VHH binders against Flagellar brake protein YcgR (ycgR). Designs and how they scored, part 58

Target 1, 263 residues: Flagellar brake protein YcgR (ycgR), of Thauera aminoaromatica (c4kar8)
Amino acid sequence: MAELSTPSPASPAPLDGGRGDELEKFTLRGARQILQLLQDLITHRGLITAHTGGGHSFMTAVLKVDEERGRVVLDPSPDPQANRRALAAPRLTCVTQLDGIRIQFPLVGLGEGQDKGRPALFAPLPAEMLRLQRREFYRLQVPLAHELSCLLKAEDLARKPVEVSARVIDIGAGGVAVVVPTGAAEFVIGGTLPACRLALPDGEPIELDLEVRNLNRQTQRNGTEQLRVGLRFAALPRAADTRIQRYIFKTERALNAKARGGL

## First folded at step 7 (VHH)

Design E84 (from D29 with D101P; framework vhh_7pa5_2)
Fold by ESMFold2-Fast, scan of step 7:
Structure E84 (fold): chain B 263 residues (1-263), chain A 121 residues (1-121)
Amino acid sequence: as target 1 above (263 residues)
Amino acid sequence: QVQLVESGGGMVQPGGSLRLSCAASGFTFSSYAMSWVRRAPGKGPEWVSTISGYGGSTSYADSVKGRFTISRDNAKNTLYLQMNSLKPEDTALYYCARDLPYWESGTFDIWGQGTQVTVSS
């Protein structure tokens, strides 16, 4: 119940897998492709975050694909409450990744039983699996010395506009992760923050729209709560994209040089 | 080319200590948050701890908080888990895993073969 009682950094927000033609081109529906991808998850011991709805999730893995019975066998949670939620849920949304490729799939009709004398969860093979390859998945951890910030244009709990200066903790081609004090602003997954300003070294701040993708609350060692917000670049001008890529490249090179020269 | 190799597991008495290591290769180690995940016999995987790319932030499962410490040495491309006050319930195969960025957080794209920890009297 540690996963249920403590906000976890390991709670990925599932993409809306039913959202129209936008995701259709990334969706696998062939039986052989689905079976192969599930076998790849077994071979690489891919950890899966299974969302049961209502903000609940647990960690699992594919143990076996039973082609004869058309079923996938999953590791149950060590938390009995998580397993009860999963069995009661009309659907699990499973999210995982292999080699920078995001994989997401639904499981419907979850049951429980035994596999080789051990408790297991089982479900019919999914009819579809989402497979997304995105350069946006690459991230650079921002050195604290760079004091990289992003001025967020958000709303407070009364829906009044507020500006929050957030520290950028990681950055990639597709977005940034920032930290803000809990309660500084209200964020909703899928919401857009317009005209935010990303301050990179050596130049004017970049004005850009950000989409909220992920939220994680954490308590610091000193007792202070912070909110970690994952933000996607909703629209990025070519010049801004070039500047961000250049910053990432230069910072990686500098960090690699330091790593070779010291501890 | 990406590889994670865990080591440092073994048998220990309750109340004892172990230090796990994970050697990473084939990617820019400092660019990724890293996690420890464990799997007890007959149970599903349980997230244990995460550390940010440059070690500026850490988080722990309630079951291990105050007993385990995650750390990293980016110059050596190595992740560590210091385990103190070990309990029989900590018996598991321990994996290190590479985390996705925050907008896709909580998803692991690479993990190692694991190192076995057995706490018995």
Scores: ipSAE 0.000, ipTM 0.258, lowest interface PAE 11.1, mean pLDDT 78
Fold by OpenDDE, second read of step 8:
Structure E84 (fold): chain B 263 residues (1-263), chain A 121 residues (1-121)
Amino acid sequence: as target 1 above (263 residues)
Amino acid sequence: QVQLVESGGGMVQPGGSLRLSCAASGFTFSSYAMSWVRRAPGKGPEWVSTISGYGGSTSYADSVKGRFTISRDNAKNTLYLQMNSLKPEDTALYYCARDLPYWESGTFDIWGQGTQVTVSS
């Protein structure tokens, strides 16, 4: 009876290494900065979602920062099972928001105890805290089955207009990443691609202007070279924004449901 | 600026009713599921209720099921929580929260400052 090793729910893919440099700009590593940010969370009574892995999370809040002991004090869950999971987890991923900025930070070494006679969770201070100022930084990895595409209006080497159908690999509120065959068009960082068409599953393509923000050459396993193009929405009508947000939301929910064993 | 502002809290006797409101601004309100979360004294935050972007789906914690009703008016960018048959155990700071479209259910990316609900004889 081969124990079908239930595939460990995919740890949220490490923010792809290529985004590492970009993320570094938003990562706080300074002790003072971290302390200040935690204090700000306390001051604003910010709720935190703590992810324990396996598709489980609980809501908490920072109660106190203990600088002397180098630890953060958190509210425990009212659910004892959640607390047990938290304590058993090798790492918590904490997600919150302050002033419209998404904040993410890991906690390692969670323990339980009492603070002023009340049950509390304790963890060492995080070594780093990610501040994502713009919703633009969140990117949904587009499921292959959705086959999102973007028709790019670009130029070739001769500056002749060309249309390139590009596969959308990730999408966020601020833009898309697409892949194109190498040599399909010439892209210039900072350049605008006008009147492009983003195809979503829910209806007619969205016409929009795109700005090239990054270019990355990628070699596929088969040896084929592709160009990954990061594109910002330069001008997005409100209706389009709504549609994009809806798509992202719907897709993420579906993915999460699936990950939780929801059929 | 993305903002949520709760109101409608207060003191009420057991068995009484309150209606909480949450005014949303700075984002497309209908594009997001919205939730109420509460934090009682000495307890961690507790999820109360969620409503889908267009109000077609609602969910409730067992502790409030049958007593609380979540609703929304997208034209007014406002979330509501009708609380009936209030109990002392419902005493808490109530937060309006925007559900994260990503990650896991029950995650929030923005919330208000909260409105205090106190149920006492």
Scores: ipSAE 0.118, ipTM 0.619, lowest interface PAE 2.5, mean pLDDT 84

Design E85 (from D29 with Y102F; framework vhh_7pa5_2)
Fold by ESMFold2-Fast, scan of step 7:
Formats: C-alpha cells, sequence, structure tokens
Structure E85 (fold): chain B 263 residues (1-263), chain A 121 residues (1-121)
C-alpha cells in the first residue's frame, strides 16, 4: 500500500543466501557438467534443433566434443542456406531433449571446416546449459512413411469455409505442426479451427478443436513455398490424449531401435 | 537493457493462494510469449506455464493445471501467475522467462532472478 515503494508483507529475507544464489543453480555452468551432458547427447544420438534467429532453424547433432581444443563438432545441415544462416548468426540457440528433459544451450563463434574428411561445423564449448523437465512438451518428428494427416476446417481469403488436408510433421501432448499447401487457406495466430480431424494409423480420426500458435513460411530448394502451422489442442478428451501418447511412445521406441540397429 | 524482475512470493499454508508478478523492461513485451519455470529444493527446473504475446493462448504443466492461471497486462509490461490450492510440492523458486518460440517452448533467452514460494503446514 506504500505509494513511493513496493511493499513486501513478508519477514525480512535471511542473510544466508538472499543474493539470488538459486538462479545460479538453475543453469549448468561447470565445465565438467557441460562436457558430461554433451557426451550424453552423443551417446544417445540426440537430435538438436538449432535456431539461427528470425524463425529459422535446422536439425543437427553433436558429432564429438574436442576437449583439448575446447570445442564442439556439429553435423551440418543438408541445406546450404541453413548453414550460411547459422554461420552468419551472432548466436545459435540449441534445443534438444534427453529422457524427457529439455536441454537448451547457446553456441557463439560458429565456424565451418572438415572433420576426418567430412563437412562439419565447429563452435567453442557453451559457457552454460539449461535443463528443464518438460514431459508435457515432448514432440515427435513424424516419419514421412506414416503419412499422418489432419483435416483442417479453416477459411479462405474471402472468409469462406474450406477444408484442408494438412500433413502432420510434428506431434506432442500439446499439439501438432502441419504443412499446408500454399494458398489453400488463411491462418491467423490465435484463431480457432473447430472440429478438425486428426488421422492416426490405428482407429478412427480424432475430432478436436485446434488453435493457431505460429506460422512459418518456408521456401524449399526447388523454389516451392510451403506454410508450416503450429496448432494447439484446445480441449483434448482423455481417450484422444491416450491414443496420441501411445502413438508417440511407440514411434519413438521404433525410431530408437532403428538407430541402435545401425549398419 | 533487457530485464525481468519477479515479485509476490512468500510463505503460505497448504490450500492457500499467491499471485506472482514479473515486470519486464528493455524490449517490446507484447511481441514475445512468456513462461513461468520453477526450481524446487533438490530438483531440476520444471516448466510451469506459458502465455502467448497477445494473451489469447495459454498452456500449463499437468501438475498445476486447474490450480494456476497465467495472465499478462501488456500496457504495464507485466506477467502474472495466480496460484490457487497450493500444495507443499509447489514449494520452489519461481522464474519468469522470455520464450522465443511458444510452440517450441523451451527456447528461452532471458530470465529473471526468481521469487521464492514456500508452502508448509
Amino acid sequence: as target 1 above (263 residues)
Amino acid sequence: QVQLVESGGGMVQPGGSLRLSCAASGFTFSSYAMSWVRRAPGKGPEWVSTISGYGGSTSYADSVKGRFTISRDNAKNTLYLQMNSLKPEDTALYYCARDLDFWESGTFDIWGQGTQVTVSS
């Protein structure tokens, strides 16, 4: 109730750590801990999404940690433009997942070269790595062979109702990412798409309401433009939630088995 | 200079309520999704909730769904977390974070210093 100061009704903070020391525990800053976590990502063949800014990202992986030179070696993108964006960026924000825990870290000073005769990206070891428990946000990249689709109920430029069959490229407990044919419909961030139908491999399509979260316009190497739309499940019935989680778990286990059965 | 400053933490009994605030400065607040993340004693950080830049979309961890409400006032550059039906398990340091990608939640570039919430009988 004090006008000139922000009142705190609580007892005075104790002197045994009232400096915000808890913030330092939030992030891994120890060189050994960082090295161990990076090695764990290599061991588990963790895929990393590297954000280069402006809604651009590419898929990479840690190939090795060069402890002697204090650097990490990354798998370059098959898209030359993505690699050029990464090299031009002042900072990469790398996001990955390990056993349901979201891991995030910055890379600064990215360079390109070769490792054992193969193209590679190099960066100094990150000074910090963040770990967040986010099982509810786990997302599975849908294999192309599964041909998952979602029938969207949207509007065209004249606000006339249209139905669009969109390919599902990404799925999690909270929603899906889809690719929409260019010009098929108009999407507004925050808009609701009612009574859409999500087709999973086993069983009838799931009817659900979706909310538009983000839009990313991508131009492919052949000049083809596609629209990637992130969609949130507005209200997910328990039975539908169970089916989606079962699909995600089963597909992840199959992909992990494939990776282990290499050669 | 970009900053996030949390407040509103304190001690409360089980079943009680608290409202956390996060004051943002140095950037266009309405252009970013914002999240609350907590760290309990002896545990790793746990994501709690996210809200879109315009405030029309929200998401919650299953552990707090139905009990916590995230909101924002873009005119005041302030993020809020209304916490009801508090449990001892909600005891943690609560952080405000700027989220670069609402859908890819977990891409945080700016964090606050945190505010302590203690729930005890």
Scores: ipSAE 0.000, ipTM 0.262, lowest interface PAE 11.9, mean pLDDT 77
Fold by OpenDDE, second read of step 8:
Structure E85 (fold): chain B 263 residues (1-263), chain A 121 residues (1-121)
Amino acid sequence: as target 1 above (263 residues)
Amino acid sequence: QVQLVESGGGMVQPGGSLRLSCAASGFTFSSYAMSWVRRAPGKGPEWVSTISGYGGSTSYADSVKGRFTISRDNAKNTLYLQMNSLKPEDTALYYCARDLDFWESGTFDIWGQGTQVTVSS
C-alpha cells in the first residue's frame, strides 16, 4: 500500500480580508447564476482543485448538478486517503478556471455515495461563487524577514517628483504589491512610474517601469493608515524576470520546507 | 486569451511510447510551473508530473516514475510528456495544467481540453 504522499498544498492564502468590498463585486450569490456557472463547468469539463485544508488538495470535477436535491456531484479522487480527508473536512475550497476567469467556491457538507452506479461525492450547492476576472498572477507573500523594498518614483500632490521607499508585501511574475504611508505620493490607476528600483535579496536592485493597477487604503491594527499599491511590471528585462522567478521559487521552497517541519 | 492545447495522444500497444505536447498561449509561460494530470475511465483525476517554470525541477507520481519524463520549451511555449513503457493502466485523458505552486501539489488554475491516450493490445 504505497502511501501516495500527496504533497500538502499550501492552503490558498485566505483572500486578504481587506479585499472584502472588492471581492463582493465578483461574488455570485444568486441561485440561478450559481447553477449556470456550475453547468458551464460541467460543459467545459473543467478540472477543479479541491482544497481540504492542512495543505491538502485533490483534483475533481463537477459531474452533475442536481437541482431537485440542491446538490452538486463531484468526481472522487483515485486516492482513498484524499477522499477521506475531503469527507472529514468541514469545508472544501474549490478552485478552477473558465475562459480565463478564476473561479473559487466553497463546499460544505460533503458526502459520499453513488451516482448511476459509480462512486461520487456529493455536496450542497455552494451559497456563493467567486469569479475573478483579473489575471490574478500567483503572488508570493513576501516574508517580513526578507525586507523586500521598491523605490517608487512618483509625484506628490503638487506634481513634484518624489521618491518613496515602499515595502513589498507580495510579488509575482506580473508585478508587486507594496505598502506606502498615506500621503507619501499621489498614485493614479493606469499611471506609469518610470525607472523604479526593486530590491531583491540576491543582488543589485532591478530598475523597472511600474504601472499602477490598484489602490487600497488599509488601516493597521495600530490605527495607522497605509496605502496598498498594486503595481504591474510595465517593462521587465528578461534577466530581471529570471531573477524574480528565481526568488519566488526559492522562497516558496523555503516556506514549504518550514511548513513541513523541516526548518 | 489564456489557453492550453494538448496534442500527441493516440492508441499504442503495451510497452510502446508516446509524446504529448501542450501549447500554451495568453500568458508568460516560463513564469509558471506546469503539470500533467490524467483521468482514466471511471476514475478521478490523477496527478502525473510537474515541472518548474524554467525546467530546473521535476516531480512525478510514483505510478509513472522512471517511465515518464516531463520537459518544456519556453521559447516555444510548449510543455511535453514523454511516455515510455506504456501500460494499459496509463489509458486516460491527459490534461496539461498551469500550476501556481510547484511545491504544493494541486494548485492548478488553468487546463486544456485533454488528449486521449489508449494503451491496448
Scores: ipSAE 0.008, ipTM 0.256, lowest interface PAE 9.6, mean pLDDT 84

Design E86 (from D29 with W103F; framework vhh_7pa5_2)
Fold by ESMFold2-Fast, scan of step 7:
Structure E86 (fold): chain B 263 residues (1-263), chain A 121 residues (1-121)
Amino acid sequence: as target 1 above (263 residues)
Amino acid sequence: QVQLVESGGGMVQPGGSLRLSCAASGFTFSSYAMSWVRRAPGKGPEWVSTISGYGGSTSYADSVKGRFTISRDNAKNTLYLQMNSLKPEDTALYYCARDLDYFESGTFDIWGQGTQVTVSS
């Protein structure tokens, strides 16, 4: 007869270990801090990607913080299916960016109703918000006016080579996110797309190899579903890296100037 | 019922090794990238490593490259972190997290409770 091992009191690990001052820099737990950050998102009209699980998300925004009722009011999707997925989800993971800081927060207990006669989604205020300063991982949202595109070398559903012109929606030092028409090509996470061409507003297209990092069926604010493909720069020549960084910094300056202009 | 449960933590001397496990349940494990995130005493959370849903792509924080290896067994719904050449500065609570953004780890919708790793003489 074997004796049963008594579990160590240290296993599992303590729930609140290591909370110190360092964690306060990354996690907002105070009600006033959470309210202020949500209000800042409203003031800047920040777009939020709400993940509902299963590789699905939709674009939303905080319309109002109802402090008296302890809830946040969100812009619903015009796509009823996206709203149905959100309402059925046990939890939404909301992600956005403010002044180069990545902000993430959960919403639990999502409901639907009306605000000022318009459809709205409601949720209790989040108990916690993550605020991560990740300058190394900053991603610029590409202005539509720039018409930035990437010609992808991929395969269709029959495994035949196909070229797809995809709209670049965000760009960073390590990669791009693109929008691909539904059914235009097949993507495999971890697959390599060789000799793709990234077209920046000025100069010749940049030829580069891209690795598929993620796939997401996202419902946009207008109700249109799109396939978003996250692509990592597999190898980036120094000249290409310099051009991409210059584009990002120049575009940030232009966007900051417009924001400060007040119109 | 969606859950992540970590195990395998403990005390080890500098230069030692530990293998952490994370048991996932209540969702299609192979459809998600998975990450390890640690929190050292007095420090904020630090991303450690991420692995793609099928296991073909991995990424690591500079502080652990060459020493740690992330892997997964989709048939067992289990994530692993093999930690070699452990240093005192690796002392932390290690969390398993479901990651929605493989490239830029940090979009987590589910966290485990954590498992304690202590590296000391």
Scores: ipSAE 0.012, ipTM 0.295, lowest interface PAE 9.0, mean pLDDT 79

Design E87 (from D29 with W103Y; framework vhh_7pa5_2)
Fold by ESMFold2-Fast, scan of step 7:
Structure E87 (fold): chain B 263 residues (1-263), chain A 121 residues (1-121)
Amino acid sequence: as target 1 above (263 residues)
Amino acid sequence: QVQLVESGGGMVQPGGSLRLSCAASGFTFSSYAMSWVRRAPGKGPEWVSTISGYGGSTSYADSVKGRFTISRDNAKNTLYLQMNSLKPEDTALYYCARDLDYYESGTFDIWGQGTQVTVSS
């Protein structure tokens, strides 16, 4: 694969068509709302994953919105073949996030040219944009002061049970991300960790079955390596879901209040 | 040393079959999702299929669903792709990739050198 670069960073897959009707209440169709959301993506330098069909995608961004001509200007891929696929596709499905909010929109009628002497892709303004603040897409970065932990019931190299206390670094409605020392346990993507214990500041630890979603080895500033493990809630009882959401809401509110107080 | 080595490519007629293999070394193979990605002449990479670490979950691109089967043998550190009912459109270099996230495409950090599949009469 020396002639191929690593593909674009992973991003959430497009939401499937069977959920389209459920998403109607989150769909923006007003021209001014669409323009404002696209401008927000420009202002926040939002990176967009553009899906061209099959397994193909590339990273792009909205460079500008041309209101007079009713079009968006996009950053082309450095891979010429990705750009050719995009131009040949009947539509692009663009997926991004802004402040924890999932944004998804189609682009149809893609063309190529130049903007201010630089290569660019052009498309008519989308007729609709999905702006979805679903609980499962939002991740609260856990304040270090909260010392949130999850006791993982995992296995070692010999398939023997081992318990690992892991620091929770982010949490959402659908799961947590934790960090563990390298070598503390074996983790298998798609494997289930039964009866793990999530410690929240208030009350008894919550017993949860967790599915390993992803593994990322991270090198810290001091040169040491740690393993970041993404864990999905396999089956979440209503009481546990309520406690987790209460923690997220309370923490967000406290952080927002502190920010507005000028601290 | 972490590496992936593909084999099993070749030339076949339309409607034929091939089985690709990918030998993994230098990491705990069973811990990671594994994927097949192909690159056709004049085109960019196309994701083909992914399998979870224990092999309990699989996913496929629409273009190959029902024709290709991904599998793994964790005792042998080997990934497989059984390709049936091959079409000229399946002509590509096929790459084995280590996948860090089963639910998101494109979280690949390690790739093989590729094995060529050519489907023509």
Scores: ipSAE 0.142, ipTM 0.672, lowest interface PAE 5.7, mean pLDDT 80
Fold by OpenDDE, second read of step 8:
Structure E87 (fold): chain B 263 residues (1-263), chain A 121 residues (1-121)
Amino acid sequence: as target 1 above (263 residues)
Amino acid sequence: QVQLVESGGGMVQPGGSLRLSCAASGFTFSSYAMSWVRRAPGKGPEWVSTISGYGGSTSYADSVKGRFTISRDNAKNTLYLQMNSLKPEDTALYYCARDLDYYESGTFDIWGQGTQVTVSS
């Protein structure tokens, strides 16, 4: 029985972890809006990554919206183990894209059954759906050669201040994802890390406040466990924003040039 | 506009070969890991293969290992899937997908419309 080691997908940031105010403009809470968006997902036949927690996910799709019963019908995984994990999970985090917009929504109360004689998963309609426009959430995958780092000012288990040098793996206008050794510090989703320092190749580090948005444990191929931390820029000076945008643009251009055989 | 467009699907006999292509546009292709996912009739989606942004790392589902080869041409913004020794159970709609994470597979945010592969005698 070969354990299909489905690569542990990074758990998407929980919808709940963001300061409610900034995400509110991107969050749909109206029943009609939610239904319409779900219907659009059906129409476009888009695949959805459903995260079950613990680094596990499966691919699904919205098959139907049952308005009468107030539920969504999902395509089950071909992997029985994935379905079991999904059913056991207190919450699914569903991630997809429609027309270049990232869509994220939670599902709770997942059940299994049949729809028209076919196996299906059922969940109550989501209470909210997040629509994230590209510009704000585009993430550049940082080339390893750039060795971007972020000095995190965090706390350990004893609430002692610790500084952790973290490698930046992706960067966008809104934040960074970093990797740290497991146990290097204690991170709390929604917590603020003040006076951190982001090192860019083009000059002095940028001092900024960071908010922890998501945490994902990752096991490397070598068996080493790392923690991926998604961080939002809590307060970014205009000058810093400009530098970050410039770096992203320059790097993208360079990567594209290289990809075209120019470098 | 961010878009993925699959092609190369068709009907083939068992033991035959196909090469799928996925044309990417609207984003920095080399910055993202790319994956193939398939959906067989009456079954849920199944992950098939993933390739890193620069093609240095590849992974395969056990069901296709040794038969399928994922590759990419970043100059052409194109993802490929060479499928050899095709079996009836490989019959599915094949999707190209962009990974949200460069290092981890399984988190997708963009998909194509799919290309149909049918393996039948």
Scores: ipSAE 0.007, ipTM 0.214, lowest interface PAE 11.5, mean pLDDT 84

Design E88 (from D29 with E104D; framework vhh_7pa5_2)
Fold by ESMFold2-Fast, scan of step 7:
Structure E88 (fold): chain B 263 residues (1-263), chain A 121 residues (1-121)
Amino acid sequence: as target 1 above (263 residues)
Amino acid sequence: QVQLVESGGGMVQPGGSLRLSCAASGFTFSSYAMSWVRRAPGKGPEWVSTISGYGGSTSYADSVKGRFTISRDNAKNTLYLQMNSLKPEDTALYYCARDLDYWDSGTFDIWGQGTQVTVSS
């Protein structure tokens, strides 16, 4: 443990290949997991550092996942030299970050063309993606159709009590991530929000205490700003834990079944 | 043909470790939750552990929590059970089962033949 360090989630440098065996537990190989992660990168972030070798890299984004053709569509660099280096490279090593988690994946067989009349780079879907988290735990990305919300008991900028209905974007055994309208409330990392109410599709809202873990301000492609708040379950009754885990499993299973067809 | 085949059982002394494997064939492995269920001599079946289709959710019987770890490799269509700190009361025939519902132990529709684990001095 003292001789083994985990890279920073935000580090742009590729992970050392000699640590591959230690990284297997963080490697996704399921087709649906890979597709979900690529869609999450499109939705939440578009910025990927693509390493072309020889100390060269350029900034790109996944614009689209073409499931039928089994490929990703990437935003080319405005620098023609960077694009030429990428096309000549035997592989790209793509490094990005999603909500503090380092994501790394190879792309092989890069080509160029047009997508909807615009220049684009194309590559087959990666066979594997590394999702490196210092503390390994699962987070279900909540389908928008479920309209999951959490009523937060927080304070405004003047330290007065306010209630904020926040959309739940991911959920796990240890907590949730929510989107809060800009200016709706003030959050302090390590602060406790008592008696919040988590609404699941079935049944009464679950009352629980939440601790603020992280804050992330994101500017969307349309220029609007949103605050993403990571919240941990400070204490969770067994009945609430069971209900949350049941929701996670049933949703994961339904997403897997929809991806395969046969629903 | 839909089939589950367990392996990795054997004899071990108390405090020892064993790793069980279950090879699945004939169905889309990643679409199903998978469970380990054991049957000790003269007793009924006891649920041990379940893992979700993508491997993101796991659950354990209180008797094995902290000692056993369930995992899966969807690329190899294989389910695993790492058993540490084994006790004589862990002696049983261990079955791999396809689970139709993560929280309804007993909705299994496919079972393997079982692999014997014997913990004795």
Scores: ipSAE 0.000, ipTM 0.096, lowest interface PAE 19.8, mean pLDDT 76
Fold by OpenDDE, second read of step 8:
Structure E88 (fold): chain B 263 residues (1-263), chain A 121 residues (1-121)
Amino acid sequence: as target 1 above (263 residues)
Amino acid sequence: QVQLVESGGGMVQPGGSLRLSCAASGFTFSSYAMSWVRRAPGKGPEWVSTISGYGGSTSYADSVKGRFTISRDNAKNTLYLQMNSLKPEDTALYYCARDLDYWDSGTFDIWGQGTQVTVSS
C-alpha cells in the first residue's frame, strides 16, 4: 500500500520584505476587522493550509473565534505527527482563499487542548491578516526552462537610450519582476519605460509600457551582483492581458500536475 | 443533489463488531462536520459521535465511549463508525448526518435513510 505522499504544497515564498509598503494597504491590523474576517472564514467554511515550516503543512479550519479569551480555535490534523510539528513550530503561516481573495495570516503560540470535550488547537488571535486579490498580487515564479524575457527600453547614466534584455523571474496580472546586470541601465522608481517588449512562449512579443516599482540588488552565489527590478504594467491592452493570464494559468496547471507526480 | 447513504448495518452477537459507512455526495464533504445519530425502538434519537471536517477532532456519547470510533476519508467522501464490543442496548437505526456547526451539537440539516444494527444473542 504505497503511502501516497501528498506532495507538500510548496511553502509560500516569504513575501519579500521589499514589498512592505505595498502590502501594508492590504494588511488588516484592526481587531474588529480581523475578527470579522475570521468569522467570515467560519461562515464560509474556509479551508486553511497551515504551514509549519520545513516544507510541511496540514489542512485545517477556523472552528471558532473566542473573543473573550482572544484566541482562535482550529481543527487539529488527524495526523499526530503534523500536530506535533505544528505545536513545535514557532509560527504557523495560514493560507486560505475567500471569494477569490487570498488570505494569509500568522499564528503564534499554538497550543493543544479541548473545547467542550473535543480536541482542538488554540492560538492567540492574529495580529495581522493579509488580503491579497489574486489578480493584482499573485506572482507566478517563472520556470527557468521557459526563458521569459523582457526587452527594456531604458536610459544609462548619461541619459542615453539603451535596450536591456532582462530575464523575467516572476509574472502576474499586474506586472513582472526581472533581473538585469548591475549597471546595465539606470532605473528610477516611479519612472516609466515606454514601448518595452515582453516575450511569451506562445507568440509574438507584447509591446507595453512599464513602470518601475521597486529595485533590489541581489548578490548571486558566485559573487555577481544583479539588479532585480519590479515592473508594473502601465497600460496593457486587453488582448495582452488575456495572453498573460492564459500563460499564468497554463503554467500553474503544469506545475501543479508535476508536483502531483502526474508528469 | 445532496445525499447521505448509510451501509454496513446488520445482525451481530453481543461482543461482536460492525463497521458502518456513510457515502456523501452533492457537497464539499471536508467542509462539514459529520455525525452519527441512532434511534432505538420506542426511544428518541440519541447522538452517538461527531467528527470535524478534517477529522482531527472527535467526540462521543458516554454510552459508546471507548467502544466506538468515528473516522472519515475525505478523498472518498465517506464517514465511518467502527463499533466494537456491541451490546443489546446498541440496537438501533443508525443515521449519518451533516453537522452545520461542530461546536453546537445538534444542528443537522441533512440525514441519510439509516442502517439497522441489531445486537442479539
Scores: ipSAE 0.330, ipTM 0.740, lowest interface PAE 1.7, mean pLDDT 88

